# Ledger of designs, part 9: VH-VL binders against p39998r288to527

Target 1, 240 residues: p39998r288to527
Amino acid sequence: VQLLEMESITSEFFSINSAGLLENFAVNASFFLKQKLGGRARLRLQNSNPEPLVVILASDSNRSGAKALALGRHLCQTGHIRVITLFTCSQNELQDSMVKKQTDIYKKCGGKIVNSVSSLESAMETLNSPVEIVIDAMQGYDCTLSDLAGTSEVIESRIKSMISWCNKQRGSTKVWSLDIPNGFDAGSGMPDIFFSDRIEATGIICSGWPLIAINNLIANLPSLEDAVLIDIGIPQGAYS

## First folded at step 1 (VH-VL)

Design t04 (framework fv_tislelizumab)
Fold by ESMFold2-Fast, scan of step 1:
Structure t04 (fold): chain C 240 residues (1-240), chain A 120 residues (1-120), chain B 107 residues (1-107)
Amino acid sequence: as target 1 above (240 residues)
Amino acid sequence: QVQLQESGPGLVKPSETLSLTCTVSGGSISSYYWSWIRQPPGKGLEWIGVIYYSGSTNYNPSLKSRVTISKDTSKNQVSLKLSSVTAADTAVYYCARGLEYYDSSAFDYWGQGTTVTVSS
Amino acid sequence: DIVMTQSPDSLAVSLGERATINCKSSQSVSDYVAWYQQKPGQPPKLLINDASNRATGVPDRFSGSGYGTDFTLTISSLQAEDVAVYYCQQYDSWPLTFGQGTKLEIK
């Protein structure tokens, strides 16, 4: 909530629109993740080493999904990172206009989209490469999983299978959640009591957060090792 | 400060597997890239391979079929195994840390090196 | 693989004079070149990364330059402790490769 209000204030006072804030997040988050994946030498074109595989689990209907696709686009445009996205719905049914726009650009930069956990596992087998990073962008700060699952039994089942798949990868894979790990309340950092399935995140990448939320996440998510604040260009004076 | 210390058997017989361990102190191995580099007597440096923070590895193609690099974050150790050794594998073996903040492929800290002799 | 070729193989320079070591890559490596100093019985020490960025604690008499295929390490005023073998390294692509080394001696 506080992040959504701050974006609106910034646009009004400084003419920085939501697309500009999204791009700032994606650029800075991609820089962070590229360094984690091996930096310039590994990620250069015409490299003989296996390309790192990044999987994005994304909402079709919120800002975190749009952020994840923008991030994936920047990772793809490096030219030596494989990115596969799985949405909480079929890609033919994407609802949010920003998610649709970022998805189109992501595809133009070489990003791939799969329509099920089974398709994702088949793609991984074809690439003969384990996932190095999973980006969790199913919930974010603007809705709960309970809200996301609320209108469809099919969507609820799909989200649960995505969470199960992600947690299964944890042995060799680092999981980074955008804004908030799914299954937790963004404002408080407390577990969502109305939805029991949760991502076991290694770290979080956010653009702003109450200290109380971080403390509560640490207490309730033993897998959590790190939290990274990305500068999206909001000046201190724009805060409500 | 960060210190790297290699340890190994010193002498290895042809056809056996060489096992080396690098123990890191003064910093965690979990956030950095760690490489093994070797130097045969009187010759230059040869990069063997790297292990990333994720545990993923990349190896020099000339050694890929024989090399395994692993890490144990609880012990703060990086290990190298080289199978089917020959006299050509006689060298000083170094572990080295990639420059995390800037570029992981330049090496800012090196161990003192451990000498490995493959008897003929 | 990218081949790194250093010249000269050995160089003798008087104390206080300039020493220049060259490194040529078989294909463009942009500015992804590092330089190392290795003294007898010691591991290599990083001097320069990104062709021209001096590593922490390295004296300002050491400087690097170059882009593409031609790189230079310069020691502006040679001191006795600078006697060593110097290596260039590319990290544009894998596998990482080093030059053959240049032995620097005092005249």
Scores: ipSAE 0.011, ipTM 0.537, lowest interface PAE 9.1, mean pLDDT 81

Design t05 (framework fv_tislelizumab)
Fold by ESMFold2-Fast, scan of step 1:
Parts: sequence; C-alpha cells; structure tokens
Structure t05 (fold): chain C 240 residues (1-240), chain A 118 residues (1-118), chain B 107 residues (1-107)
Amino acid sequence: as target 1 above (240 residues)
Amino acid sequence: QVQLQESGPGLVKPSETLSLTCTVSGGSISSYYWSWIRQPPGKGLEWIGVIYYSGSTNYNPSLKSRVTISKDTSKNQVSLKLSSVTAADTAVYYCARDYWGEYYFDYWGQGTTVTVSS
Amino acid sequence: DIVMTQSPDSLAVSLGERATINCKSSQSVSSYVAWYQQKPGQPPKLLINDASNRATGVPDRFSGSGYGTDFTLTISSLQAEDVAVYYCQQSYDTPYTFGQGTKLEIK
C-alpha cells in the first residue's frame, strides 16, 4: 500500500487545503484499520463477501472529530468499506470549521451521515451489514466528556444514547477510540468523575500519550486489548 | 530542543532560480509538516507553501507555478526552489514547523536574507 | 483569499498599562487565529493559537479572545521586553494569511 501516494492523489483530486496533520493521522490510521478489516474481509470472502461497515461516533467540540471524518474519508475512498457517521449534535448544527470542512469532503467521497441512534439502526438494517469497527471520536485531548455534555441536556442525552448503542455492539464489534477513550481524562488517563457512562474501547489509536496516562487507562479500562501509536511528530509537552 | 537553520545564496539574479535549504536539529523532519514563509523588507509575512510528512505539497496559489518544496529525511533538510525570480521576491525567508497540522507555526528558523538584483 | 486586517497600525503604551490589538478577517475563521511577536532581526514567535490558547512559555499577561471575524490580543501590563511587531494569522484555510502587523512601542 502506497499511503504517501494515496494522500497526494486525494489532496490533488479534492483540493484539500485543511490542516495537514489531520491528513497525516488519517492516512496512517486508515492503513492500520484497513489491515484489520482486510483480515476480516479475507475471512468473509470465504463465506459471502459482504463489505465491512465502520461506524464513526464524533463531535465537533474537539479535534478528534475532524480526525475521525478525515479517517472515514480515507476508508471510503479505498473502496469496499462502508462508513456511517453519527455526531453528538445534528450535522446541520456543526460549528467547528475544520469539522465542517472534513465533513463536506467525507460526504463527497461516499461517506454517509445519520442524525440519531434510531436512524443509525435503520441504516444498518438497510445495508444488512454487521458493524465490524466503531471509531470513537466523541472526546479528545482538549475536553472531557463532562465538558462536552455539561452545558446541554439534549447533548448529554444524545451522548449517553450513543455510548449505550456502542457498548451493546460489543461481542462481534471492535471499538477503537481516537486519542483518548470517551469518559477518561486525556492528561491523567483517570475516569471522568462527573460522567459515569464510558465507551468500553477495545483499542486506542493515538498520536502520543504520557506514559502515566496510558498506565492509568490500562488499570481503569478492562476492555482495552490494544493500543497503537501513530507517529505524527507531536511532542509530549503538547499533551501536558 | 528543535532548531531550524536556513541557508541560501544571499544574492540571486532576476530570472534565475532561488534555492534555499533548512536544516533541522533536535527532531526528525519525517514526522512533521514544514512550511516556508517570507517577509519582504519593511513588510508583513507571506506563506509560501508546506510539505507534509508524506512528501506531498501544497502551495500558495500566487506562487504555485514557480515554487517547489522538497525534503531529504536522511539529511534532515527541507528545501525551497523558486523559479523566475524578480525584485519582488527580495525578502527574508523562514522555514517553520506546522504544529498539529493546524497551520500555525510553533518553531521558526532564524531566517535567511535573499536579495534579487543584477 | 481570506484577508486579515489589524488595527491600529502602531500603538504607544506606557509601561504597566494595558495594550490591545485587534484583528478582523474578511470571512468567518471560527477560532482559527494565531498571534505572533516579532522583534527586530528575529523570527516571529508564537504567542497564541486557536484565538485564546497561550503557547508554552508565554507570560500570563498575554491573552487572546475572539470568534468568527473579530479577534483581540491583550497585554495586561506592558513590559519593556514587549516592544515588537505583532501579527495575527488565520489557520482556517489556504493560503494561510497574516495581518499587516501592529507595531507596539513604549510612550
């Protein structure tokens, strides 16, 4: 796989002028996830050859949301991967400029967006495809889950329903959190004491974490089976 | 500590190609985005372009036909070439690190002065 | 291109007093504005990113605010070492553009 060439082609084709570090993360993370999905696709080819389904749970209140949309775009563009995104708010209410920009490009590349857990479930029934991976990007390094949910009861209820939906998929579905799992403090890796609902992540995809944070997270997240570091040049001091 | 050092010819004749090199120490260039920014005497800052960790580039449309940015990871260097120069290209040229890919610049070189004159 | 316009072009403030520099964008740039300090013969130094986030090592007297099209850099108590030209920059879209600069000097 020629990730460097694929990134170049994508930028030329869509005139992508947004933050380039998001592209760095998205390209490398997409390679990792495509390898995971490729292994599953090989097994499925021997059965019935259904296209894998990836669901993205994202917010516009942190940079991880923009990363997730860029990642989803790369997954869609490769073909043979279906991607559906659900935001912590209506897509018509997105305010972050980078998230809006990545969302527009994501849609142009074949990505789908739904506006509620019920519409997500309806889309899944229509596609008749199992969810193989959930990408959790509802929280990032720049906020806690309680920060995200705290000012709006509507957003809080929505986030809780998204977490509940995600955790119900566990068994056959692997959950990968970008940067920090939903419900944990990015700096310390400790649980958010003001928000009890948490994503039960299978793995973490991050660009760098303080050693103390990863140790605390491992101790407090029993579902965690894996963690992968994508080197994008961010110094550790940026996370502290 | 990340340090950037630009080097160049100082004087370039009109119509020729300007070539500049940025040497980075204290960190690998392969994991970051690198931009070139210039500043004409007594004027403000103009972004020229960026090279991504992948080697892909994006240029200011006003300079796109004349500019090439490249990198050599074995030498830890980023280079700028600007063709068909005129007096308007006289400036201090900086290399800078793009933080987080958000296109704000957390580390800058000292700058190298380029004068276009016959 | 997004045009960034600073005001005033120059500003003289007494030591210990508050200095305020404004920056306007020709279209909404959300919170994606950075501020730089440049002293004569030196490269620009990052002060603020994302409108209000102070960069590492930057003194508390520097603060940024704003959203959309109107942004402000404030120095709460001017010190002699703060004499410089200050630039705003939008990080919203390419080409990334800077304001024309504001020269800050002591009265």
Scores: ipSAE 0.007, ipTM 0.421, lowest interface PAE 15.8, mean pLDDT 78

Design t06 (framework fv_tislelizumab)
Fold by ESMFold2-Fast, scan of step 1:
Structure t06 (fold): chain C 240 residues (1-240), chain A 122 residues (1-122), chain B 107 residues (1-107)
Amino acid sequence: as target 1 above (240 residues)
Amino acid sequence: QVQLQESGPGLVKPSETLSLTCTVSGGSISSYYWSWIRQPPGKGLEWIGVIYYSGSTNYNPSLKSRVTISKDTSKNQVSLKLSSVTAADTAVYYCARVDYDILTGYEYFDYWGQGTTVTVSS
Amino acid sequence: DIVMTQSPDSLAVSLGERATINCKSSQSVSSYVAWYQQKPGQPPKLLINDASNRATGVPDRFSGSGYGTDFTLTISSLQAEDVAVYYCQQYDSWPLTFGQGTKLEIK
């Protein structure tokens, strides 16, 4: 596994509120992912290829979901990247106020939202574009997949179907998890023993993580090829 | 504000199991990590272990074979069990909330309990 | 295990003067260092996290700096209420480890 560190493309400052940190993450992560999609080089060399398609699997109730929608917004602003989001719940039932705010901005920038795995597959067929990147933003640091599902069998079934769909794409599609792949413990990097379904991530994009957690994740996630540390405005050198 | 209160026996005999409970008020334990830290008389702080929001645990390797941390979300309580105690386990035991901002890192302690004194003596 | 070593073990400073406490790690811990204040009979209280970020309610006279293996806690103008033992802690790697403590007294 290659650990990649990205220098911040935003201004450094020492007093940062939560909204500023979220935006810094989204901007820096979007530049990294645009590189992975081949943007300008792909357009110059292969004009006959369909535009890149990015699918976001997002929580409606945590910071990981908000980060993903902000990231999706920046990807949409490029104009040559198609972005579709599928939430762990119905779009009409979004819980978290920050997720709601980021979703509204995302839609205004051309982002699309579907309401089921079936709708997602229909949209993919209509666009005639293969999914090149899936962004996994269902769990994050602040909840487990069991917490997301709660006592609802419907939501649990939905999350499991999203995970299954994602893992099925993994051949030509690269899966990038925000902060922690779903089904793993954020602090330790060990598999979550209470939820057997896990995202088989190609890489992780995070703003900070203990080395032991990264090592445990590498040992327990054979699909993992890359880990990327995004500078969110912390003083230079902080994630070296 | 968030408040933590440890409780347990003041005196434990060698070879017995120490059981401590931390009751949290002013906030739910479900969305945070919780740790136990101890301080022997006149000495510094030693991290014992952490329990994550998932219920998974990680322990100091020096104590791993003897320690169990658990939580009861319905009672808003975090518990510590330490088996086969010796005089070296005499200390003040603290429970603490692990603070993190998912954008800036984690594993520092923003709220501490008052501590409970444990003496291992026959 | 990462060993955290503080210097000095004890420090006496006059009221209104600058106090400086150092912390060295046996391996790089990036900026993942916190500082705590512990008064007699009380639990530790968080002062600084991420080497330089002041915790809520902590006076401006407290500041932290450092990266890698060398860290410093500074009190720019010592007040009587600042008499305590100060601990550094790394959270880069497991197990989490603390320095041995520095006792700060009034001269």
Scores: ipSAE 0.000, ipTM 0.415, lowest interface PAE 15.8, mean pLDDT 79

Design t07 (framework fv_tislelizumab)
Fold by ESMFold2-Fast, scan of step 1:
Structure t07 (fold): chain C 240 residues (1-240), chain A 120 residues (1-120), chain B 107 residues (1-107)
Amino acid sequence: as target 1 above (240 residues)
Amino acid sequence: QVQLQESGPGLVKPSETLSLTCTVSGGSISSYYWSWIRQPPGKGLEWIGVIYYSGSTNYNPSLKSRVTISKDTSKNQVSLKLSSVTAADTAVYYCARGYSSGWYLPFDYWGQGTTVTVSS
Amino acid sequence: DIVMTQSPDSLAVSLGERATINCKSSQSVSSYVAWYQQKPGQPPKLLINDASNRATGVPDRFSGSGYGTDFTLTISSLQAEDVAVYYCQQYYSYPFTFGQGTKLEIK
């Protein structure tokens, strides 16, 4: 209700459309993640620190995937952050038009896409850089993992392998989920009872969230250390 | 694949309360947005109301005094109650899932519909 | 309430020819318009959302366009299976409202 009316008011009265809100999220989230990667001191052109590797696990069919590709593009534009994306489907099978558009721009800005977990691991071996951040953008605000995986045994197996790979990376790797960690309900913050595999997120980056969901996630996700609200540019007066 | 199936009494007497249930399989009602839409014989579609995964609801103002939408997460069901029915409430009733790419709610999955006739 | 008005009420088009259905809103709805196809005895099926985004599994002969108050659904080359009633819907604000429907038949 609230989110639908706020975006409608913004688009009509303030001329900020969905693409503008997506861009505002990506810019602000990229500044936050650069801070987590050590900021200007580490990301300077002339330094001896290893270039960080960011891996994006993205839906091909929802807003979360589009947000993640836009975010990845901004990270790539910095020049000293390596970004690799793995989709919940083959990149030739992308369904959502906004995900397709953001993927095209992401590739043109230097982003890399791989087709499988094994291809991802092979790419990582050639880079001689540790994975420092995984961005989880597989579920998003408006669907569950069981909804995504339940459409096909092939897709279910793929998503399970992506979750397994992500959770294996824990240690020095920090996992940041966009809006909601994969395997949890966005409205309630409770685990998805129809799918047992869940992302063990370190933190959450969101553009708006119910307080009850945050409290339930804290109770049900022991790995969770942080939650960040990103300003996506909706005017304060748009919500009444 | 996500499936929605409506069930109800078929025939309801004037002044009674209509109660319909939508059973969802292949996906959880703890996510997405779930709406009821009706279609009187030979007429177009009328949106009744929506329930969000959070439990928040919004109703068509023309029906708001008579309509309640609820959900039972344990049974994976969305329910509609419409009180004080009249012949004007005779319609096929659909439940539908609103796919949202953030804030937008097109209806991407529909149940088969259940026919409700209000007659004495 | 936002009123959605479709034109024409009914349309007959020959196989292989282009069919065009229009939808006008009483006030601006940005791009928040969906199109549905309904065959007799069946529920509506989503064809287009966000005015121009084709839904998964929908043939590429279906396309949508428009912004603000004027929206169009186009079928570039009519097939026999396209005979149906087509509805536009706004989801810009509550209550969600549908057009009155356009009946598409083969000439």
Scores: ipSAE 0.000, ipTM 0.400, lowest interface PAE 18.6, mean pLDDT 78

Design t08 (framework fv_tislelizumab)
Fold by ESMFold2-Fast, scan of step 1:
Structure t08 (fold): chain C 240 residues (1-240), chain A 121 residues (1-121), chain B 107 residues (1-107)
Amino acid sequence: as target 1 above (240 residues)
Amino acid sequence: QVQLQESGPGLVKPSETLSLTCTVSGGSISSYYWSWIRQPPGKGLEWIGVIYYSGSTNYNPSLKSRVTISKDTSKNQVSLKLSSVTAADTAVYYCARHPYYYGSGAWFDPWGQGTTVTVSS
Amino acid sequence: DIVMTQSPDSLAVSLGERATINCKSSQSVSSYVAWYQQKPGQPPKLLINDASNRATGVPDRFSGSGYGTDFTLTISSLQAEDVAVYYCQQYYSTPYTFGQGTKLEIK
């Protein structure tokens, strides 16, 4: 496992609320992922290469979902990255205010939302593009996958389908989990013993790193290659 | 600065097992991934395999049945064993470090100086 | 396995002129490509990682570009010390694979 610390690239003069911290994360994470997608050489308006496809798997039961939508908004704002989001619930059932706000802005910036794995597969066929990156934001710090699945048999079935779909994309697709990989306890980094389905994540993008968790994740997630720490501190001036 | 030094027997007979050691100085091996790469005379580079931070390994499928990579953190050494050698295994063997705190990288920096292995009777 | 193919196999360039080396992958490797310089009797030295990121201590005249299946290493103004064999490498998936090498000589 390799840990990458990202310098903040935001140029904000003051931000103390959660929306400002969220925006700092999204900007820095989007810059990192754009580089992984080939940077300016590929993402130029006139480039003849196929536009990369990014799929976001998100929930509204935690802040990782809001982070993923904000990140997706920044990715699709360039006009050169196609972003499709699939939630653990129907989009009309979203409850978290931050997730709702970020979803609204995401849609206004060209982001697409689908309601099922089958709809996602149809969209992918229409685009005739393989998925290059999956962003896993189904689990947050305060909500385990088993907690989320336990709220409804419909949600449990949906989550299992999403995980299955994601793991089938392995090979040419890189999977990045936001904060902590799906299926692990955020505090300890230990596997969630009450829910056996897990995303085979390639890397982690987080805004804080509990060292106890990283040691356990290394032992329990063989697919993990990288970890990225995004600095979302309060900026007092311009950043490099 | 971190230094890598490969060592081995130089000459190995066909059918025998080749054993190489990479001694690392100036830093601990425990926090990094380590790979072995070889280069036959006048030819290009071939990746052999990697040992991860956890101690687990991944090998080039073309060599998997004959290769074992291990590490000894107390000696700060990474080792390679290649069984049932033939003349095709004659090469310069390098150990190399993967990036420590950088994304899904498997570029190599630094490299050892290399150790020459000749398979001959 | 992903096959990396370099062109040309050998290149002669005059001092101060631009040298360009190409690398093609058999399938998309995103930006997960590194470039190495190897001088006679020495191990390879990292020049570029992530297709375009110049490694620490590498002169500004070296630059990398490309995405997907087509990658380029450029030396903007060839110096005498740049005579070497250059290799591209993909690390998109295991087994990690290298190009066959391009020998760069002074014309």
Scores: ipSAE 0.000, ipTM 0.423, lowest interface PAE 16.4, mean pLDDT 79

Design t09 (framework fv_tislelizumab)
Fold by ESMFold2-Fast, scan of step 1:
Structure t09 (fold): chain C 240 residues (1-240), chain A 120 residues (1-120), chain B 107 residues (1-107)
Amino acid sequence: as target 1 above (240 residues)
Amino acid sequence: QVQLQESGPGLVKPSETLSLTCTVSGGSISSYYWSWIRQPPGKGLEWIGVIYYSGSTNYNPSLKSRVTISKDTSKNQVSLKLSSVTAADTAVYYCARLRYSYGYRAFDIWGQGTTVTVSS
Amino acid sequence: DIVMTQSPDSLAVSLGERATINCKSSQSVSSYVAWYQQKPGQPPKLLINDASNRATGVPDRFSGSGYGTDFTLTISSLQAEDVAVYYCQQYKSYPYTFGQGTKLEIK
């Protein structure tokens, strides 16, 4: 995938490392999502409206998971947005070093992490807040849904539970997928033929995407209302 | 802690079925994925297949018509059957635990291997 | 099938010197590569997974890197006990496939 290759090229030739690219994405995506949550007027201190709840469904093992935790950290920094993250694995089993680093910072900024769908629902009940946005960051460009679950029945069951929970929220909640919705192929935009479970995304936030994939996804995802390209600061020389 | 021990016949005649058993100690097999991997003399490693918690299997397409992997959770054993063997099936056969994590898969524990020679 | 190709087939390195083993995949496997060490008469031992994640108990002189189609295993300061055959393996797609192996010897 072109997106993954461009991030590598930028790090090597322009001295912008992957952490810098994550921060550029997170800052711009957080600004966009804050506007979707009602903007400055709603998110100010002393507002009478309840604080919005954002739930992040994240991979422990890919670039999209790292992006989601960085994004969640920026959302938490205001103190007016409640963020809860549920990983595709136990927090103690996180594998990717960047996901681990972003998770540590996210927690220090007030982000919450839960270990199951039932724990998530208990936390939501305790907060007495409806979910306004779900951020889907389970798949990304790194793998297919089949790859994520394929060799573990426990992980497969967990992912299916997370997708089911997310799609139940769909009617009252806006679902934003990072890069590609879970259950679709990033290169082609076609549904993953090995899994019937797919995120019914409202929109997509990406830093780059092949035109063919966008066209195919629009044809195959009736819930899709929007697709947003975030500028992550890659110099134009890297795009050529 | 967890140990794997393969057992089976050292010699198998062409056209017969090879049957191997892997006995797992120090932990239950029920919560893990298990694979068989073989290595012909002087050559590299070839993945044969995997069995999931559910008993579902996935096999190397090159062997799929001849291979069956099964498990017996009460005996804590994983088994391999390979039918219609030829001299090309001569190899050391390993059972291995497939460590799983979202996006990360690796064979973290291996048995010591059992040598199988196919000859008349 | 995804074909994994290692280079060189054999490598002789002096004690205390750096050893580098390369692995190329016929198509992108993201970071889904593991490295194994196999000594004569022993089963393979996991060294690295997810291209760069060192397995528990593996000395810090072993490191992995790479993404997509090009991967490298590095031993920063070779010790006598490191003499072995090293294998890369992809787990992006079934069937899982291994490289042909690189034999590491002391010069």
Scores: ipSAE 0.000, ipTM 0.421, lowest interface PAE 15.3, mean pLDDT 80

Design t10 (framework fv_tislelizumab)
Fold by ESMFold2-Fast, scan of step 1:
Structure t10 (fold): chain C 240 residues (1-240), chain A 118 residues (1-118), chain B 107 residues (1-107)
Amino acid sequence: as target 1 above (240 residues)
Amino acid sequence: QVQLQESGPGLVKPSETLSLTCTVSGFSLTSYGVHWIRQPPGKGLEWIGVIYYSGSTNYNPSLKSRVTISKDTSKNQVSLKLSSVTAADTAVYYCARDWYEYGSFDYWGQGTTVTVSS
Amino acid sequence: DIVMTQSPDSLAVSLGERATINCKSSQSVSSYVAWYQQKPGQPPKLLINDASNRATGVPDRFSGSGYGTDFTLTISSLQAEDVAVYYCQQYYSTPYTFGQGTKLEIK
């Protein structure tokens, strides 16, 4: 497992409130993922290669979902990366205010949202673009997949369908989980014993090193190849 | 810059096949989808179908048995064929571009009038 | 098929006044609605996509709103050149469908 600490390419004067930290993450993560998609040479106008497709699987209720939509917005802004998002709930039921805000901006930048795995598969067939990256942002540090599904059979079935679809894409598609792969406990890095479906992540992108979790994830997630830290913090007294 | 232009016969006999061509400039058919939409005299708009940049097609189910949309990327042309025409197929036929906002049509041709008459 | 229903079929508004056109879908289409303006003898012109995003070159007086099944196109201060038929369109799923049109006239 490659453990990389990415030097921030974002201005040190970006706000350190929640919106500023999210923006710092999104900018830095987008540059990392653009590199993984082939960089500036591939993403230029009038290239004969197919435009890459990035699929985001996002929670409507946690910080990882908000980060994923902000990241998707930056990817869309290039005009030559296709981004499709599927939420763990219907998009008219989004709960978190930051997820709603980032979703509005994401849509204005050309990001697309689908409402089911079936709709996602139809969109992929229609676009005929290779799915190169899946961003897994269904689970944050604050909950397990069991907690996220709650007592709703509909939401539980939906999450399981999304995980199944994601794992089926493995091979030519790289799966990047934000903060923690779905199906693992954020604090320990151990598999969630109450939810049997788990994302088989290729890598993780996190805004802080989950020290104990990273060691356990390396031991318990054979698909994991890379872990990247995006440093979004500013030392006390260095920012005014 | 971006332009679409329809061409075809102004008059088609009942039971024959209508053939229309949309010639595009200012963009590549390998990067953008092209839709066909029609408008009967004094009526609203009806979506006929699309050919995507990939070459995949989707057709309105009401017309699917009679419609074929194809393209020749080297000539910058998209073709519509509608078989077994009747008077109900009399309309202005438009081609329109769809790229970034999939399913919305940012540029339209001027339209070509087709009359189905003996 | 998703049915798009506009209201009213026609309206007359005085110059400088606000014009409001409504569009209702038979099922949720999220925000996947576009609005078009069609003047006599011309092709339709895109005004709004994704329910509220104004297309390039479209004047600020045009705005769109709505989500799910209820959508609205607003012209805040009617100009003479705004006389046209306006169509809403869903692109949530194929077949893509249009409203029946709303004819806007000067009162």
Scores: ipSAE 0.006, ipTM 0.422, lowest interface PAE 13.1, mean pLDDT 80

